# VH-VL binders against q9h9l3: the designs that were tried, part 2

Target 1, 176 residues: q9h9l3
Amino acid sequence: PRKMVAIDCEMVGTGPKGHVSSLARCSIVNYNGDVLYDEYILPPCHIVDYRTRWSGIRKQHMVNATPFKIARGQILKILTGKIVVGHAIHNDFKALQYFHPKSLTRDTSHIPPLNRKADCPENATMSLKHLTKKLLNRDIQVGKSGHSSVEDAQATMELYKLVEVEWEEHLARNPP
Key: E = the ipSAE of ESMFold2; O = the ipSAE of OpenDDE; V2 = 0.75 times the mean of E and O plus 0.25 times the DockQ between their complexes.

## First folded at step 3 (VH-VL; framework fv_unasnemab)

Design u3 (at its last look DockQ between E and O 0.03; V2 from the best seeds 0.00; counts 0 for: DG spot H56, pae E 18.8 > 2, placed apart)
Fold by OpenDDE, look of step 3:
Structure u3 (fold): chain C 176 residues (1-176), chain A 127 residues (1-127), chain B 107 residues (1-107)
Amino acid sequence: as target 1 above (176 residues)
Amino acid sequence: EVQLVESGGGLVQPGRSLRLSCTASGFTFGDWAMDWVRQAPGKGLEWVAEIRSKADGGTTYYAESVKGRFTISRDDSKSIVYLQMNSLRTEDTALYYCTRGYYKVRGTSYDYYMDVWGKGTTVTVSS
Amino acid sequence: DIQMTQSPSSVSASVGDRVTITCRASQSISSYLNWYQQKPGKAPKLLIYAASSLQSGVPSRFSGSGSGTDFTLTISSLQPEDFASYFCQQSYSTPLTFGGGTKVEME
């Protein structure tokens, strides 16, 4: 069986109006929730909007942040060959400018059995916060300090573990 | 049950004023952005104005067609959003919908959409 | 302002048909696009947000795709209750803008 990791990224706004989402923090945890990677990342472009309320990113976090190109290399080294679990993970990969094999990707925002377990429509896209509360009875993304990517990654892994056996069997029968 | 109920519509002459109200129920009103969207008879949808939650700064936004004439406001204690319409024009004739706007967070990203709509209130501007 | 152009303005179809509606933005809006359904005499209803995310309670026969400037709403197998008007809407920046709408009619 392949090793699994969960990933969550925080993004800031770049571009003329801050509408471009650029990677500013990345957290990776293993199957047990242990932190494998957690770094602030400096985007190649000027930050227009830190989106602090959501991202938790502040200007001071960028002072000694790891340059994007370097961070990307570090992150890809961790992800290579592993099953990567995330929530709406396409956003994380987009921010990383990286494509992970679909067969090795698990997106908790698109797992019907997980939604079913949470009494949600199977084909709907539910938030990580909602699923975490419903299935784990845990509150995440609370307060005014913004999101914690480590907390989100850990929650994502815990959610996936609830349906891992069923979903892996499904994927084995129906490979992407 | 989440519900929005518009009121205040009617027939007015050009140049007159009208104030629309939208009463919200079934949710914590103050946490949500609110929008007004209108639809002229037999036409498509047109966004009119938005007011963010107090937590988001309570900022207001307007379509160019109504800027300077319309004012959106809210009373969180009453769960009401208002649309003050001054200097009304014939082209303002429409069914006015009150909508709930939401920033749904997915991980570290978010999407904004209007997930709840009222039944609308009709405004007719005619000489 | 960002202009949203829908096509076609109307389409005739039968129950069971695959229906495709397109929406084009005058500039890139990433994935900040929503789709709404409006039945005659009723308020609009949210179907899709973030270009491809299905709103809770919406049948799986509805799907959205696209990014940047070109987007598509697809009804895989049209049902009787699906005859309605459909609107795309960008939430990339204010002012929020809607497409002109597409009316799906019975053939």
Scores: ipSAE 0.010, ipTM 0.577, lowest interface PAE 8.6, mean pLDDT 92
Fold by ESMFold2, look of step 3:
Order: C-alpha cells, then sequence, then structure tokens
Structure u3 (fold): chain C 176 residues (1-176), chain A 127 residues (1-127), chain B 107 residues (1-107)
C-alpha cells in the first residue's frame, strides 16, 4: 500500500506589518513517528515578526536556514505520491505554495470519527491540542517557547491512527 | 555578531585536572548544541565532545580517547560551555576550540556542522 | 568509529589552478560530510555541508561532490586567499571524525 507521512509547519510574519504568513519550519514524520525532515526555512521576504510565542522561531534559527526554494523542493520530493496527514493542513500547503491531491490528503481537524472518539460534535473543527489531550492523554504546545512542529506532526500521526481503518474505508466508499 | 571565547587553558602536569570555559554571545545559547574540538601542535583536528541543547535532552557525547576522563556541561543562564578534563595525559596537549553546532535532520540520520568556532585555548600537559 | 582518509596530504599550486582534494570514509556516510578551511594561526571555517551545499558567504569557486564513501572538494580557480589547510568531517554519526587534512601551498 501507499506510504503515509504527517506534516506540520511553523510560520513567521513577512510583508507590511508582518501580516503575511511565510514558512519558517517544516517537520515531516513517517507512520511510526520517526522524523524524515525537520528544517528551519528562510522565507524569500524579510522577516518582520518572528511570532516566536507561537512559532518557536527565533533569529538564530534563520542564520543557517535553508532558503525557501530549496526547502520546498526537498519537502515536495518527500510528499509526492504519499498520503499526507496534517491538522488544518490547508495552511501548510498554502505556505508551501503547493497543491496535494485531495484523495491523498488527511486532515485531522475535519475527520468526524475522530471527533466522535473525543466526545465532540461530529463536524466541529477541533484544535490539535484539544484532540491530543482528549484522545492521547498528552499535553502538547505547552509553555511560552512556541509550538514544536515535530511534536505536532507526531501527535497528528498518532491521532490519525486511531481512526485510520474506519476513515480509509469511508474514503474508499466516498471518493473525494 | 556570534562570538565564542575560550578560556582556562594552561600548563599542567600529567594526572592533574583543568576546566575549560567557552563564553558565547550574539545568539540564544540555550537553543544550540556545542562541541569541543582539539588540534595537537602540527596535527589535524580531533572532535572531543558535544552537548545538545536542553530541548534536545541535553545529551552528551565523547570521543573514545577522552571518555571517562572528560565531562562536557553547560550553564545556559550564563551562556557558558565547560570541559572538565581529569587525569590529563601528554597526548591531551592541544589547542582546544569551542564550536557552535547545527543539526539538520535528514531521514534517520542528522546532518551536523560546526558553523562558528572560537579562537581556541591552549592546553599543555607536560611534566 | 568511521575513519576519514584524506588525500593528498599537501599540494603545491599557483593562483588560477584547479585544485581537487579527496576524502574517503571507512563505511558509507551517505552525503553527511562537511568541509572546513583553516588558514595559518586561525580557527577552521565551514565551507561545505551535506557534501555539496555551499555555506553562506563562501565563493562559488568552491564545490563539493560525492556520496557514500568517496567525496571531493574542488577549487575551480585558486585565489591567493585559498592557500590554507582543508579538512573533511563526517556528520553521519558520533563520534564525529575528521580527515587528516590537506595543505594547499603556493609553489
Amino acid sequence: as target 1 above (176 residues)
Amino acid sequence: EVQLVESGGGLVQPGRSLRLSCTASGFTFGDWAMDWVRQAPGKGLEWVAEIRSKADGGTTYYAESVKGRFTISRDDSKSIVYLQMNSLRTEDTALYYCTRGYYKVRGTSYDYYMDVWGKGTTVTVSS
Amino acid sequence: DIQMTQSPSSVSASVGDRVTITCRASQSISSYLNWYQQKPGKAPKLLIYAASSLQSGVPSRFSGSGSGTDFTLTISSLQPEDFASYFCQQSYSTPLTFGGGTKVEME
């Protein structure tokens, strides 16, 4: 069967007033949670707001960061042809300036069986932090040092595994 | 600008101890791995020890030639890396560099390089 | 431990020459290899990481290639500031290890 990976990205603010979200870190894990990719990425625009409290990105991370164009090529090589799992994954693909086939995309923020397991409304959009606490009994994104994209990608894969059989069968019966 | 300054080198007798210090500035020290690399007079480079950031578990690694005798440690509040060198031998005579290391994860392996180096501090072990 | 064998140990060259330095690992290290330059009396400086990636600020006349066990550093047209010693270093696993160095000297 087709290989599966989970992705999570961290963004910084570029453009006027730092309002544009630009990719500054990307982490990809395999099915077992092993890290396949974890790079700090230098946006093509000047960084106006590191958003460190949320992103975990600091100035020193950018000193040796991989330029966006190069990093994008590396990331897309990993993602091509695979089932890609993420949480609110459209934001990650937008930051990558990339389209991934919908039939190969799994978004844990929009999986009704996962919400049911968490005793949440079936069609609600639930945060990764909330689902991880409810279903895995783990706290992620703790403290004020920002999110870890590795931690978040690993949590996303574990959440998907809880519903993988049911959801893959659903998608087979209801092709996107 | 990023800067690393080593200190604590000197002339010591075999069997004695020395503690090297490396003071870092110009970057958020606690987020980075740090290494010691030495260079004996007229010879090549030899990696000695590494300490990862607290966020990466603070794990330490040692060259076989120093394992059990040397201890690397860090004080993130002071931005200092230490190398405690016990049971010194004449073969430990070298210029000791402090380095800042960067990890790039690639699959199941890590691309690691030392992008900033200090000027070094000389340790001479002689009777 | 992964041993790094570097050759030649020295080379005499003139400005404008093409200089090639080789580095061999005792086992496959994929592309996890770095190159450093060390000028007399100075600390080493990173030139190349990941076998072929040029560090920021390093002139494009420097290039690296290879994977597995055999690697090369090439200076396409030697400049006066390039007379120095060059070291390869594997970053595949600990303990990290360096090659023995190559001294590039003026005739």
Scores: ipSAE 0.000, ipTM 0.460, lowest interface PAE 18.8, mean pLDDT 87
ESMFold2 (binder alone), look of step 3: mean pLDDT 93; pTM 0.946

## First folded at step 4 (VH-VL)

Design s2 (framework fv_sotevtamab; at its last look DockQ between E and O 0.03; V2 from the best seeds 0.00; counts 0 for: pae E 12.3 > 2, placed apart)
Fold by OpenDDE, look of step 4:
Structure s2 (fold): chain C 176 residues (1-176), chain A 125 residues (1-125), chain B 112 residues (1-112)
Amino acid sequence: as target 1 above (176 residues)
Amino acid sequence: QVQLVQSGAEVKKPGATVKISCKVSGYTFTDYYMHWVQQAPGKGLEWMGRIDPEDGETKYDPKFQGRVTITADTSTDTAYMELSSLRSEDTAVYYCARDYSDVSGWTLYEAFDYWGQGTLVTVSS
Amino acid sequence: DIVMTQSPDSLAVSLGERATINCKSSQSVLYSSNNKNYLAWYQQKPGQPPKLLIYWASTRESGVPDRFSGSGSGTDFTLTISSLQAEDVAVYYCQQYYSYPTFGQGTKLEQL
């Protein structure tokens, strides 16, 4: 079986009025939750809104941040050939300006068996926080310091592991 | 009573295109996958593809990918199979068949419980 | 694709005798979530479309005579006609629908 990693990214606002979401932190963990990558990333454009309340990103984090192009290369090297697990992962890929093969992507925000397990509608999009609380009995994204991308990536992986067997079998039965 | 009624036999020349229809009655057309199956004379059954009539989503066997187009008209409860670039090997009886399972987006396939009567397509120069 | 292989290709059986057709899949068609085998058997007579006989490997379709039975699990399956009748002369196909459907090559059952 292919190696599996989970990814979570934090974004800041750039461009006019800070409406452009730019990658500012990326965390990648392996199947066991070990951190493979966790770096602050410097966007190519001026940061207008750090979105600290949600992103946890502050100005000080950008002082020694890895330039986007360099970080992107490092991240892609890690992701290549692996099954990548994320929550609403299309946002992460968009920020990375990279799209992983669909057949190797797992989005915990679109796994009906996971929702079912959490007593949620199968076709609903549930938050990572909600699913983590319901299924792992753990609180994430608490406090005023913003999100921890490492914590979120770890939670995402743990959630997926709950339905891994069933979902992988389903995907095998329904190849793209 | 569930019925699948297909269009009549076709005779085509190589390189031509054929379009076969399958009109259904007796059930909700959009609730079930519709499959198409090819059977050459004296040969076995080969799955060609399927459609979800509700949203038009299709899947094809790679053997036919690029030449086959399956569509559905929900206003007339009719499924269609179009096969282009016909060759002599395409001479066969083609069947539409209903999947036993409900279409929910995540429902697994089931057996084919109802079939059309078949449509013979002859490809000859 | 899951490859389905039937055996034998042809079979001649006397009236009243047992007919046995085997079907093997290249991979398991047993779904772990519901413990069901996604395997069907069809009967096809000349000039007619296939007719569903058995689904879920062992469940008879409505209207199918009791003499027809399906057995097996995983990769090995069997269709049995306990007492062959004249109307049972036909070609029989196994099908998996675990993934995108595939059929066996068929078994021609004749009267001896």
Scores: ipSAE 0.039, ipTM 0.644, lowest interface PAE 2.8, mean pLDDT 92
Fold by ESMFold2, look of step 4:
Order: sequence, then C-alpha cells, then structure tokens
Structure s2 (fold): chain C 176 residues (1-176), chain A 125 residues (1-125), chain B 112 residues (1-112)
Amino acid sequence: as target 1 above (176 residues)
Amino acid sequence: QVQLVQSGAEVKKPGATVKISCKVSGYTFTDYYMHWVQQAPGKGLEWMGRIDPEDGETKYDPKFQGRVTITADTSTDTAYMELSSLRSEDTAVYYCARDYSDVSGWTLYEAFDYWGQGTLVTVSS
Amino acid sequence: DIVMTQSPDSLAVSLGERATINCKSSQSVLYSSNNKNYLAWYQQKPGQPPKLLIYWASTRESGVPDRFSGSGSGTDFTLTISSLQAEDVAVYYCQQYYSYPTFGQGTKLEQL
C-alpha cells in the first residue's frame, strides 16, 4: 500500500493590497504525525500582507526562508507517489502550482462520512478547527499568533484516520 | 457630497484612553476602507491602521499594535479609533481618511481622496 | 516595509516659476500586471487636512489645476508645479499605497 502523508500550508498576501495568496510555510507529516518537512518559504513576489493573525508568518521568518522554486522541488519530491491528505487541499496545491493525482488525494473538507461523524451536513464544508474540536476533543489554532501548519497537518491526519477504512474502500469502488 | 466629520478636540492625562469618532455621509460606508492617520505637531503623516466596515477586519501599523483599536458601527455610519496608554508623544492631530475607489470599478485600492477635519488630542500631565 | 524619502525638505520658489519635488521609494510601487504606479501626492495647508492632488503617479484628481503634474515610475517620482501661484504655498507629501500606506516626510514649499 502506498505511503500516506498530510500537508498544510500557510499563505501571505502578495500583489496590490496583498490580495494574491502566496505560499510562505509548508508542513508535511507522516501517518504517525512525525514531521517530514517544515519550512518557511520566500514567495517570488514581495510580501504586502503577512496575514499574521491567520498565517503565523512574520517578517523575521522570511530572513532565512527557502526560495519558492527550491522549496517546491523539495516538497514535490516528498509528495510524489504518495497519498496526500489535506484540508481544503486544492488551495495548498494551487499555492504549490502543482496537481496531484486525484486517486492519491484526500481532502478532509470533502469527506461525507467525516461530516456525518461530526453531526454536520454530509456535503457541507467544515473548518479544520471545528472538526478537530468536535471529533478529537482538541483545540487548534488557539490565540492571536496564527495557525501552526505542523499542528494543522497532524490534526488533518488524525481526522482522516477516523474514516480511513470506510473512505479507502469507497474510493476503491468508485475511482475518481 | 462626501463628508467625514470627526469628534472634537480632547485633553487627556498620560495613561488614559481616547476614542475619536468619524461619521460619514454622501457615500455607502461599507464600500470603502476607513484609515486613521496621526500627525504630531509640526511633523509628517503617520498611518495607524484601517478597517473594512463591511466585516470589521482591521490592519494596524506595528508601532501602534496593542494600543490602537479601530471599530465601525454600520448602523450610524461611524468609524472609531481608540488609543490607550496615552503618552506625551501621542499629542497629535488624528485624521480619518477614505480609501479612493475608481467609480468605473477598475480597482478597489487607491489613495485617500477624502479626509476628516482632524481631531487634536493633547496629552499633558 | 516601503520607505518614502522626499527631497528637498524645503524649497522657496518665485511666483510664476517652476517648482520640483522628488520622491523615492525603497521598493518598486509599480504593479506590472496593470502597469500602474501606486503613488499619490497630497497638498496640506496649515490647519487643514491633506488634499489629494495626484494618484497613480501622474493622474490629476478632479478639480486640481493643470499646473500640477506627476511623473516617474518604479522607485523615482516627481511632482512639478509649472508656474507657482501664491495659493500653492503648502507642505507636499508623497505616499505609496501598494502595501499598507507610508508617506514621505514632507516638503515645505514657500514663496521666494
């Protein structure tokens, strides 16, 4: 069976008034939650809005950040050939300028059995924070210092494990 | 006509808090960012922060972060700026300013086209 | 952060003569996708709020006399008053609005 990883990314604002989302941190964990990758990433365009309340990114993090092109190469090498789990993962892939095979992609924001376990409408898009509190009895993204992509990636993997057997069997019967 | 009308001058002691209002008329309050700018006597202009009145999102200059709170009341079309832990160097005129928008809808983020009349805050012991 | 530096800090110009004020940004304020420089000029007279003169580096705001013009691109900008009038005595500020706004330190224009 293929190895599985979870990914989470944090974005900053580039372009006028900071409205363009650009990758500034990426964390990848294995099935057991061990960190495989965690780097601050320097966008190719200058940063207009660090979005620190949500991203956790500050000017100091960019001093030794890995340039986007280099970081992208490192990240894609880790993801290739693996099942990749994320929450609203299309945003992460967009920020990486990358398309992962649908058959190897798992998005915890779009898994009906997971929503059902949380007593939520099966086709609703639920936040990672809400699902984690509801199903794992943990608080993540606490305080005003922004999100931790390591914490979020670990939570995403744990959420997937709750439905892994059911969902993998569903996908085997219904190939994407 | 677009108008930004600020509350009157205030005298405060060090350590106090001041809250300045900026009431708008002549445009849709929630369509534009509202900015606050400090000008110490005989000095230049210093941006403090802004609010999006539509959803209450704020951004602050780091040098004011932790002491400034910007709010908006859409029922009265009024923005507020609150500055706490006042110091003598906070003696200044404070302006509200509207973010310019192209009427044709070309961009959402422009210069400051309308300003309030200014509010003098004097901090003295 | 984008630092705006004006020169000179003060100048005196005779009525009818040309006045030139320079502004330099620490980073480019040109967004090449729309080809606009996010740079404005303001005039401030004593006891009054600033008044917008020029936006997008070279576009005059409505009601601003055509003796005021802006030029430059990227990091270097100029405000020119082609023929000084007595009412033009004021402090002038440049400002970038590409990111959160920052202003130049101001240039005091006086009648010689």
Scores: ipSAE 0.000, ipTM 0.509, lowest interface PAE 12.3, mean pLDDT 88
ESMFold2 (binder alone), look of step 4: mean pLDDT 91; pTM 0.931

Design u4 (framework fv_unasnemab; at its last look DockQ between E and O 0.02; V2 from the best seeds 0.00; counts 0 for: pae E 5.9 > 2, placed apart)
Fold by ESMFold2, look of step 4:
Formats: C-alpha cells, sequence, structure tokens
Structure u4 (fold): chain C 176 residues (1-176), chain A 127 residues (1-127), chain B 107 residues (1-107)
C-alpha cells in the first residue's frame, strides 16, 4: 500500500573546530534496493573536517556537489508520504533539518525483534555493521575509505525486511 | 480566490517591536512554504525570511540582515504566517509582502518560486 | 551570499521595441533563477521560472534564457502594459536574493 524507502547520510564537520555535523552525501533506495537518489551535497557552511575515515567524503567530491538547499528540496520530495527506513535515523533527519512523521519512520537501530534475531540484547542500540554481518552475512563499511551511503541504505532496507511483517503488525496494534 | 492579506504595519521608533500577520485563504495553507519579502521606498526587493510547510518540518531561514532580530512562524489551524520584528532599525523601513512558495521537483530539477503575493503592509521606523 | 547584478538599471523604450535585460550571478546557480514583473503600485508577479519556463498566463512575447551565471529576459515586442520594473531572483542557496531591478519606461 504505502511506499517504503531507505535512507542513509554522510556528514562532515562544520562550525567551530568542525564539531557541527553537516550533510555531505545522501542515498535513498527503494524497497528492492534500487538507487532513487545518490548525491554529494555541499554544506551551506565552510567544511572544517571532512571526517573522511567515517564519511568517505573528500575535497574532490565537493567540487560539483549539489548545494544543500537544492538537495534538501529533492530529498524531502522523495521522502514525503513514504515509510522511511534508516539506522539511527534521527541523525539523518537532523542533518536534513527535518523530522519525518513517527508513524512513517522505521529505525533499524531500535527494533527489538531485529536484535533478537541477531542474538543481541533486545533494547540495545546495535551498529549497522554488526547487524548486517550477523543477519545478512555481509561485510559493509570495509576498508579505510569510509562508509558508502548507498551500501548502508541497501543494507538497512534488507535488515528491515527480515522483521517487516512482525514489526508492521506491532505498530498497527501500538500506534505511536 | 487565492489571497494573502498582510496586517500589523505602522510607524514605530527604532529599537521597538512589531508583529506582522499574513492571513491566507483559497488554498491548502499547510502544503506551502511562506516567505516575507520587503521593499524599501523607491528600492528593489529583499528577501527577509522563509518558513517551510509543516509537512517539511517547518524549518525557518532568515536573511543575514534580520537574523537574531526577526522570527517567522506559522499557525496552520488559522492559516496565518507571522513575522515578529524586534530591535527595529531605520533600515527596516519598507513595504513587507507575504508570499506563497511553490515547490516541485521534476527530473530532479527543483522548481521553486513565489507564486502568490499579498499587497503588503508598510513598516516605517523613524524617531 | 549570492549577489545578483541586473543591467541596465533602467531603459527607455517605445511600444513595439525589443527589450533585453541581463542578470548575472556572483557564482554559478545552474538554472535556479526566476523573473518577476512589478507594475507601479502593485505587488510583483512571476513571469519566468527556472530560467526559461514561462509561467501560466504570461504572454509569449516574454522569454528567458541562460544558465550558470548569465541570464537574459527578453520582451520581443513591448506592449503598453509592459512598462514596469523587472527583477531576477535566485533560489540556488539561502539567502534568496533578488537583482537590483530594471525599470522599463516609456520613451
Amino acid sequence: as target 1 above (176 residues)
Amino acid sequence: EVQLVESGGGLVQPGRSLRLSCTASGFTFGDYAMDWVRQAPGKGLEWVAEIDSEAYGGTTYYAESVKGRFTISRDDSKSIVYLQMNSLRTEDTALYYCTRGYSDVSGWTLYEYMDVWGKGTTVTVSS
Amino acid sequence: DIQMTQSPSSVSASVGDRVTITCRASQSISSYLNWYQQKPGKAPKLLIYAASSLQSGVPSRFSGSGSGTDFTLTISSLQPEDFASYFCQQYYDYPLTFGGGTKVEME
């Protein structure tokens, strides 16, 4: 019925000492893992720390990056009206300066049935890398080049599918 | 049919405050971003502030000249957008327009413009 | 901030003339530029969006072109109702900025 997408974002450091997290890449995939959006994004402020080992963002990526205002408009248009899946997704929405309706938000870092399938404490916040390795037998975020938001979004969607029926039924019985 | 009506303008001394209101009618107010644009006497147009629709998080943006002094807000239940103007200066003297922001994406190009304008309300800041 | 420079600041023209107004951005803004018309004593009205797309109800004598930093609004055959001020406006980045305006006056 309602369309579902998965999102993942990479951030760089802006502001004093590079402590502000600003959006520098966003990837969105559909239910089947097809890429709907994948752009490098130029933050509105000067980049102080590319955070490359985690973000995968380098200076050359910013040369032709889409400015934040334009990218945000494109991204929010894709997200509107859809169930959005992410991992620790609050951080992605904060970087977008946006809050998606709770009833349409799915956070794989906070799904007890998913943790249970991974033999992890049900209320623990587990990393995407750990859950993906345990439940999908896939290594993501490999090497020293930082994360890939496409790879991470695809993994997030596949993880959600493992518990989708159970969790959607739970949410129907327990509306947020 | 579609209308924006501004109010709350007037004469005020520097350092004082005013609150402008813009009442919208004839469209689904909650689906649109709203802006304030001002025009000093005999001068051009200057964008002042924007507030996104609540569907897009109600995020606010400001021109540097007003940041920290002006606050844009909206009340979707009443179809009103506000501009709270504090610490007014003589340079804030202008006709203030309320505008409706159209936004759409096609072929990943963002189309964004102010498609409806009110008649404006005059703010004069002088001693 | 992205500065928008319009030229000329004014032009005197007669009915039937071709009028060309230029807008230059201080950095590339792709095609994220609009044109507005403001008649004396009235609120602005959208003419052209996204550099070259004609707004519904706007006469075909108006056209826009350009991409990157240099943009042009053309009125192919000036009519009496076209004597007005014209403003370009970029929406590539915040703050949104307008050009200084071009006043088209009757000669």
Scores: ipSAE 0.152, ipTM 0.761, lowest interface PAE 5.9, mean pLDDT 91
Fold by OpenDDE, look of step 4:
Structure u4 (fold): chain C 176 residues (1-176), chain A 127 residues (1-127), chain B 107 residues (1-107)
Amino acid sequence: as target 1 above (176 residues)
Amino acid sequence: EVQLVESGGGLVQPGRSLRLSCTASGFTFGDYAMDWVRQAPGKGLEWVAEIDSEAYGGTTYYAESVKGRFTISRDDSKSIVYLQMNSLRTEDTALYYCTRGYSDVSGWTLYEYMDVWGKGTTVTVSS
Amino acid sequence: DIQMTQSPSSVSASVGDRVTITCRASQSISSYLNWYQQKPGKAPKLLIYAASSLQSGVPSRFSGSGSGTDFTLTISSLQPEDFASYFCQQYYDYPLTFGGGTKVEME
């Protein structure tokens, strides 16, 4: 099996006026889209804004949520040594307060061949939703219940698989 | 096709009232916030008011210049957003645009933008 | 209120030119900034959202950058259809506010 996983995180608002983004859910899937990790996470600070319409997070999800530090440890164990695929993944790493090695990171929001395949400008930042629709003919992040981090992680992995061979060759010639 | 069509503009005297309407089509109206943005002749854009989706509380927001005088509302069954304008002033003279407000998040980034605009309806306040 | 200051108010340029428009916020707005294009007699059109994300269908010659208080819209190679007015808009806080606009004119 490939040592490749995809990750997606959801955040809630903490701190004054809820302006601080804190990790509240993390989903990790393997190369085949199987869920390796999917937990609600309790931020270390009081949640001011659940941002439910986007995050899908509700108060009841936090009742038995995994404390951040514990969750972080669990997640890092999964990510260590893997190629980690994500969309705008720097946000996920920031939420985790962890930064994966660049050489083992794949960001589908910054893969020119992927944009080209979707008839988008190569240097533009396109949304996961848009790329998924264009390349996978699938609608994600629909409805009023907020995002599904599992769905987003799976979509991200599938998108990457479309350009994996070409991009891995590129990275081999041009290591970050 | 997604479109917005404004109506209700006209010539009125100061102190009078006017009600603008914006009819939406081609999308699920109730899922989106709606905004009014105006543009005085030869001037820039000025945000006027916003009404959020009813599903998320239908909260209204107003520019200070119109607060207490203008009221934004919506009828989701008709796919219409309204702007009731009372106590009109000469400085309210402008082309009034109806816009669709999109909101979403990706990671730490909040996306809120106006991606659909009507052609506008002209309001002229003059003695 | 957050004030958005655009510069320049107008710029004369030729086809093929690189055009840069700046927008400064009176306080930090993170990346909560959009750019709109407005052609004469037409409604505004969204170009860039979240400071640097390109709206679908917008040519790649358009790009946005910046965070905090200073933002830029760049047209790498001006095309005839790009002569228009451009506006920045913050959505960090209510009231939503636009910049004063920049008119890109033919030299």
Scores: ipSAE 0.023, ipTM 0.665, lowest interface PAE 4.4, mean pLDDT 93
ESMFold2 (binder alone), look of step 4: mean pLDDT 92; pTM 0.938

## First folded at step 5 (VH-VL)

Design s3 (framework fv_sotevtamab; at its last look DockQ between E and O 0.03; V2 from the best seeds 0.00; counts 0 for: pae E 14.7 > 2, placed apart)
Fold by OpenDDE, look of step 5:
Structure s3 (fold): chain C 176 residues (1-176), chain A 125 residues (1-125), chain B 112 residues (1-112)
Amino acid sequence: as target 1 above (176 residues)
Amino acid sequence: QVQLVQSGAEVKKPGATVKISCKVSGYTFTDYYMHWVQQAPGKGLEWMGRIDPEDGYTKYDPKFQGRVTITADTSTDTAYMELSSLRSEDTAVYYCARDYSDVSDWTYYEAFDYWGQGTLVTVSS
Amino acid sequence: DIVMTQSPDSLAVSLGERATINCKSSQSVLYSSKNKNYLAWYQQKPGQPPKLLIYWASTRESGVPDRFSGSGSGTDFTLTISSLQAEDVAVYYCQQYYSYPTFGQGTKLEQL
C-alpha cells in the first residue's frame, strides 16, 4: 500500500481587509501520527489578520517563520506520491497553491461512512472537532490559544483509519 | 426576494454537451449549496450533484459521475451544470435548487427551499 | 444510497376530505443526537418546479397552509392534507437528505 500522511494547515489573513487566506503553519504526520513536518510559514504578503482565535498564529511565530516558497517546496516533497489525508483539505491545498491528485486525496469532511459511524448525517459536513469528539472521545481545538495543526492532523489521520478499509474499497470500485 | 433563474431550453444531438446556467439573486450566493436535479418527462426527481459556491467543491451522484460538471461563478452569482456525452435518456427538465442550510452545531442541513424554473434539454438525432 | 418509497403511487380524494401519503426510507434518516429527521416533502404542479412543503419531517415551510402536516420518524413518514383543496392537486415527493439526496417516486394526488 501507498504511504499515507495527514496534513493540516493554519491560515492568516492577507490582502485587502485580510480576506485572502495565506498559509502560516503546516503540519504533516505519518500513519502513526509521528510528525514529519511542522513549521510556521511566512506569507509573501503582509499579514493583516492573524486570526489567532482560530489559527493560533501570533506575530511572534512569524519572526523565524519559513518563507512560503521554501516551505512549499519542503511540503510538496513530502506529499508527492503519497495518499494525503486532510479535513476540508481543499482549503489546505489552496493555501499551498498546490493540488494533489484526487485519486490520492482523502478528505475526512467528505466521507459518508465516517459520518455514519459518528451517528451523523452522511450528507452533512461535520467539523473535525465534532468528529474527533464523537469517534475518538478526544477534545481538540480547546481553549483560546487557537488550533494546533499537529493535533488536528493527528486527529484527521485517526479518523480516517476508522474507515480506511471501507473507504479504500469504495474508492477502488469508484475511482475519482 | 430569492430567485433562481435558469437558462433557456436546449436541443442537442446525441454525444453533444449541454451547459445550463442558474443565476441567483436575493441572497448571498456563497452561503448555500447549489444542487442540480434531473426530471425526465413524466418521471420523478433525481439528484445529480451539488456545489459549494464558496470553494467550488462538488459532489456528484455516481450515475452522472464522469459526465456532469457543476461549477459556480461567484462574480456573477451563477451556477452551471454541464452534461456531456448526451444520450436520449438525458432528455429531461433540469432544475437548480438551493438548499435550506443550517450551519448550527457544525452541521450543514439540506432541504431545497428555492428552485429554478427548470431547463428543458431535448436530446434527439 | 437511501431508497425512498412512497405509497400509494396515486390517490384520489374528494374535496374537503383527508389525504394521506406515506413515505418509507430504506434506512433511518433520524439524527438521534439532535432528534431531527432529514426528511422533506415537496409539491409539484405541472410545468412548475417542486415546492418545499415540509422539512425536518414535520416543520412547515413558510407560507404553507396549516392543512399540510408532516409526521413520522426514523423510516416511516406521512404527509397529511387535512382537508383537500382544489389547488392541492399535484404530485408529491418525499426526500431524504440524511445522505446524498434521494427522492421518493412521487404520489399523484387527484380530486375525486
Scores: ipSAE 0.006, ipTM 0.555, lowest interface PAE 11.2, mean pLDDT 90
Fold by ESMFold2, look of step 5:
Structure s3 (fold): chain C 176 residues (1-176), chain A 125 residues (1-125), chain B 112 residues (1-112)
Amino acid sequence: as target 1 above (176 residues)
Amino acid sequence: QVQLVQSGAEVKKPGATVKISCKVSGYTFTDYYMHWVQQAPGKGLEWMGRIDPEDGYTKYDPKFQGRVTITADTSTDTAYMELSSLRSEDTAVYYCARDYSDVSDWTYYEAFDYWGQGTLVTVSS
Amino acid sequence: DIVMTQSPDSLAVSLGERATINCKSSQSVLYSSKNKNYLAWYQQKPGQPPKLLIYWASTRESGVPDRFSGSGSGTDFTLTISSLQAEDVAVYYCQQYYSYPTFGQGTKLEQL
């Protein structure tokens, strides 16, 4: 049986006008929600917009942040061979410049049984905040001080556990 | 009910400074960005900048950077826009505007769902 | 800078007829991973602030009559008023908020 982790990332704006999304924080938790990795990450290019309202990233966090290439290597070592759970996880992988095998990837924004439990359309893309409130009775991402990637990764793992048995059986019968 | 109430019209000489207030009611001031928009007579709308009232973080359009200062006072739920070194082409109506917050989705900019009534600044000698 | 260009600059339409205003952005305003177009439409009457009509290209703001609709994606967008009413006489602006907000130059809608 494969070990399972959940990941969440926060991005800042780089490039012209700050509209390129670059990785600035990554958190990884195990099945029990214990933090395996939580680092601020320095993008290889100049930050023009910290996007603090959503990212929670401020200039002070970058002073001792781990350079992107080093952080990426650390993160990929943790992810290799594991089932990786995330929410809209393709954005996280894009920011990491990495794409995990589809057969080992679980995206809580696109799991029909999870939507069904939340009394939402099965094919809808549901937000992490909405699913967490509906199914776990927790408020995450409150205010505009930014998201916590640790909190979001933990919530993502808890959501997946609600449908894990059903969804893993589905995937075994219907390989991606 | 959300309301944004701006200070009254101003008449200024070239080279002077103007400071416009925008007092907020009907929502939690620190939960939304506040934006400022210029509209010169007979012209369209031009974004000047924004502030996060919670921590004072600002972003400005380069056209105005160096002359505009946006601030927020959370004790009075009031945002301010100060424009210095006024020129005749700064004659305009100035609006404060609240972004549309969709806490269920991520973006660094939003549409503007509520606007102040506007403040006319006239710069003439 | 994302430049927003509206057409036409002015438009005269008879009551009860369809009005169509176009808006083109110099770059895509579609955030494809979220499948959202970061585009809004505003109505502005003389002496009044702009009023939000539509956001995310096609979502009507609360209280906006259903005769207003937005469509389009990427770089090309349309505001449609299916049956013009006298109170719809105004200037209409499109605005992108994918990056630093920029507005179209405006389209003056008049009653013919």
Scores: ipSAE 0.000, ipTM 0.483, lowest interface PAE 14.7, mean pLDDT 87
ESMFold2 (binder alone), look of step 5: mean pLDDT 90; pTM 0.932

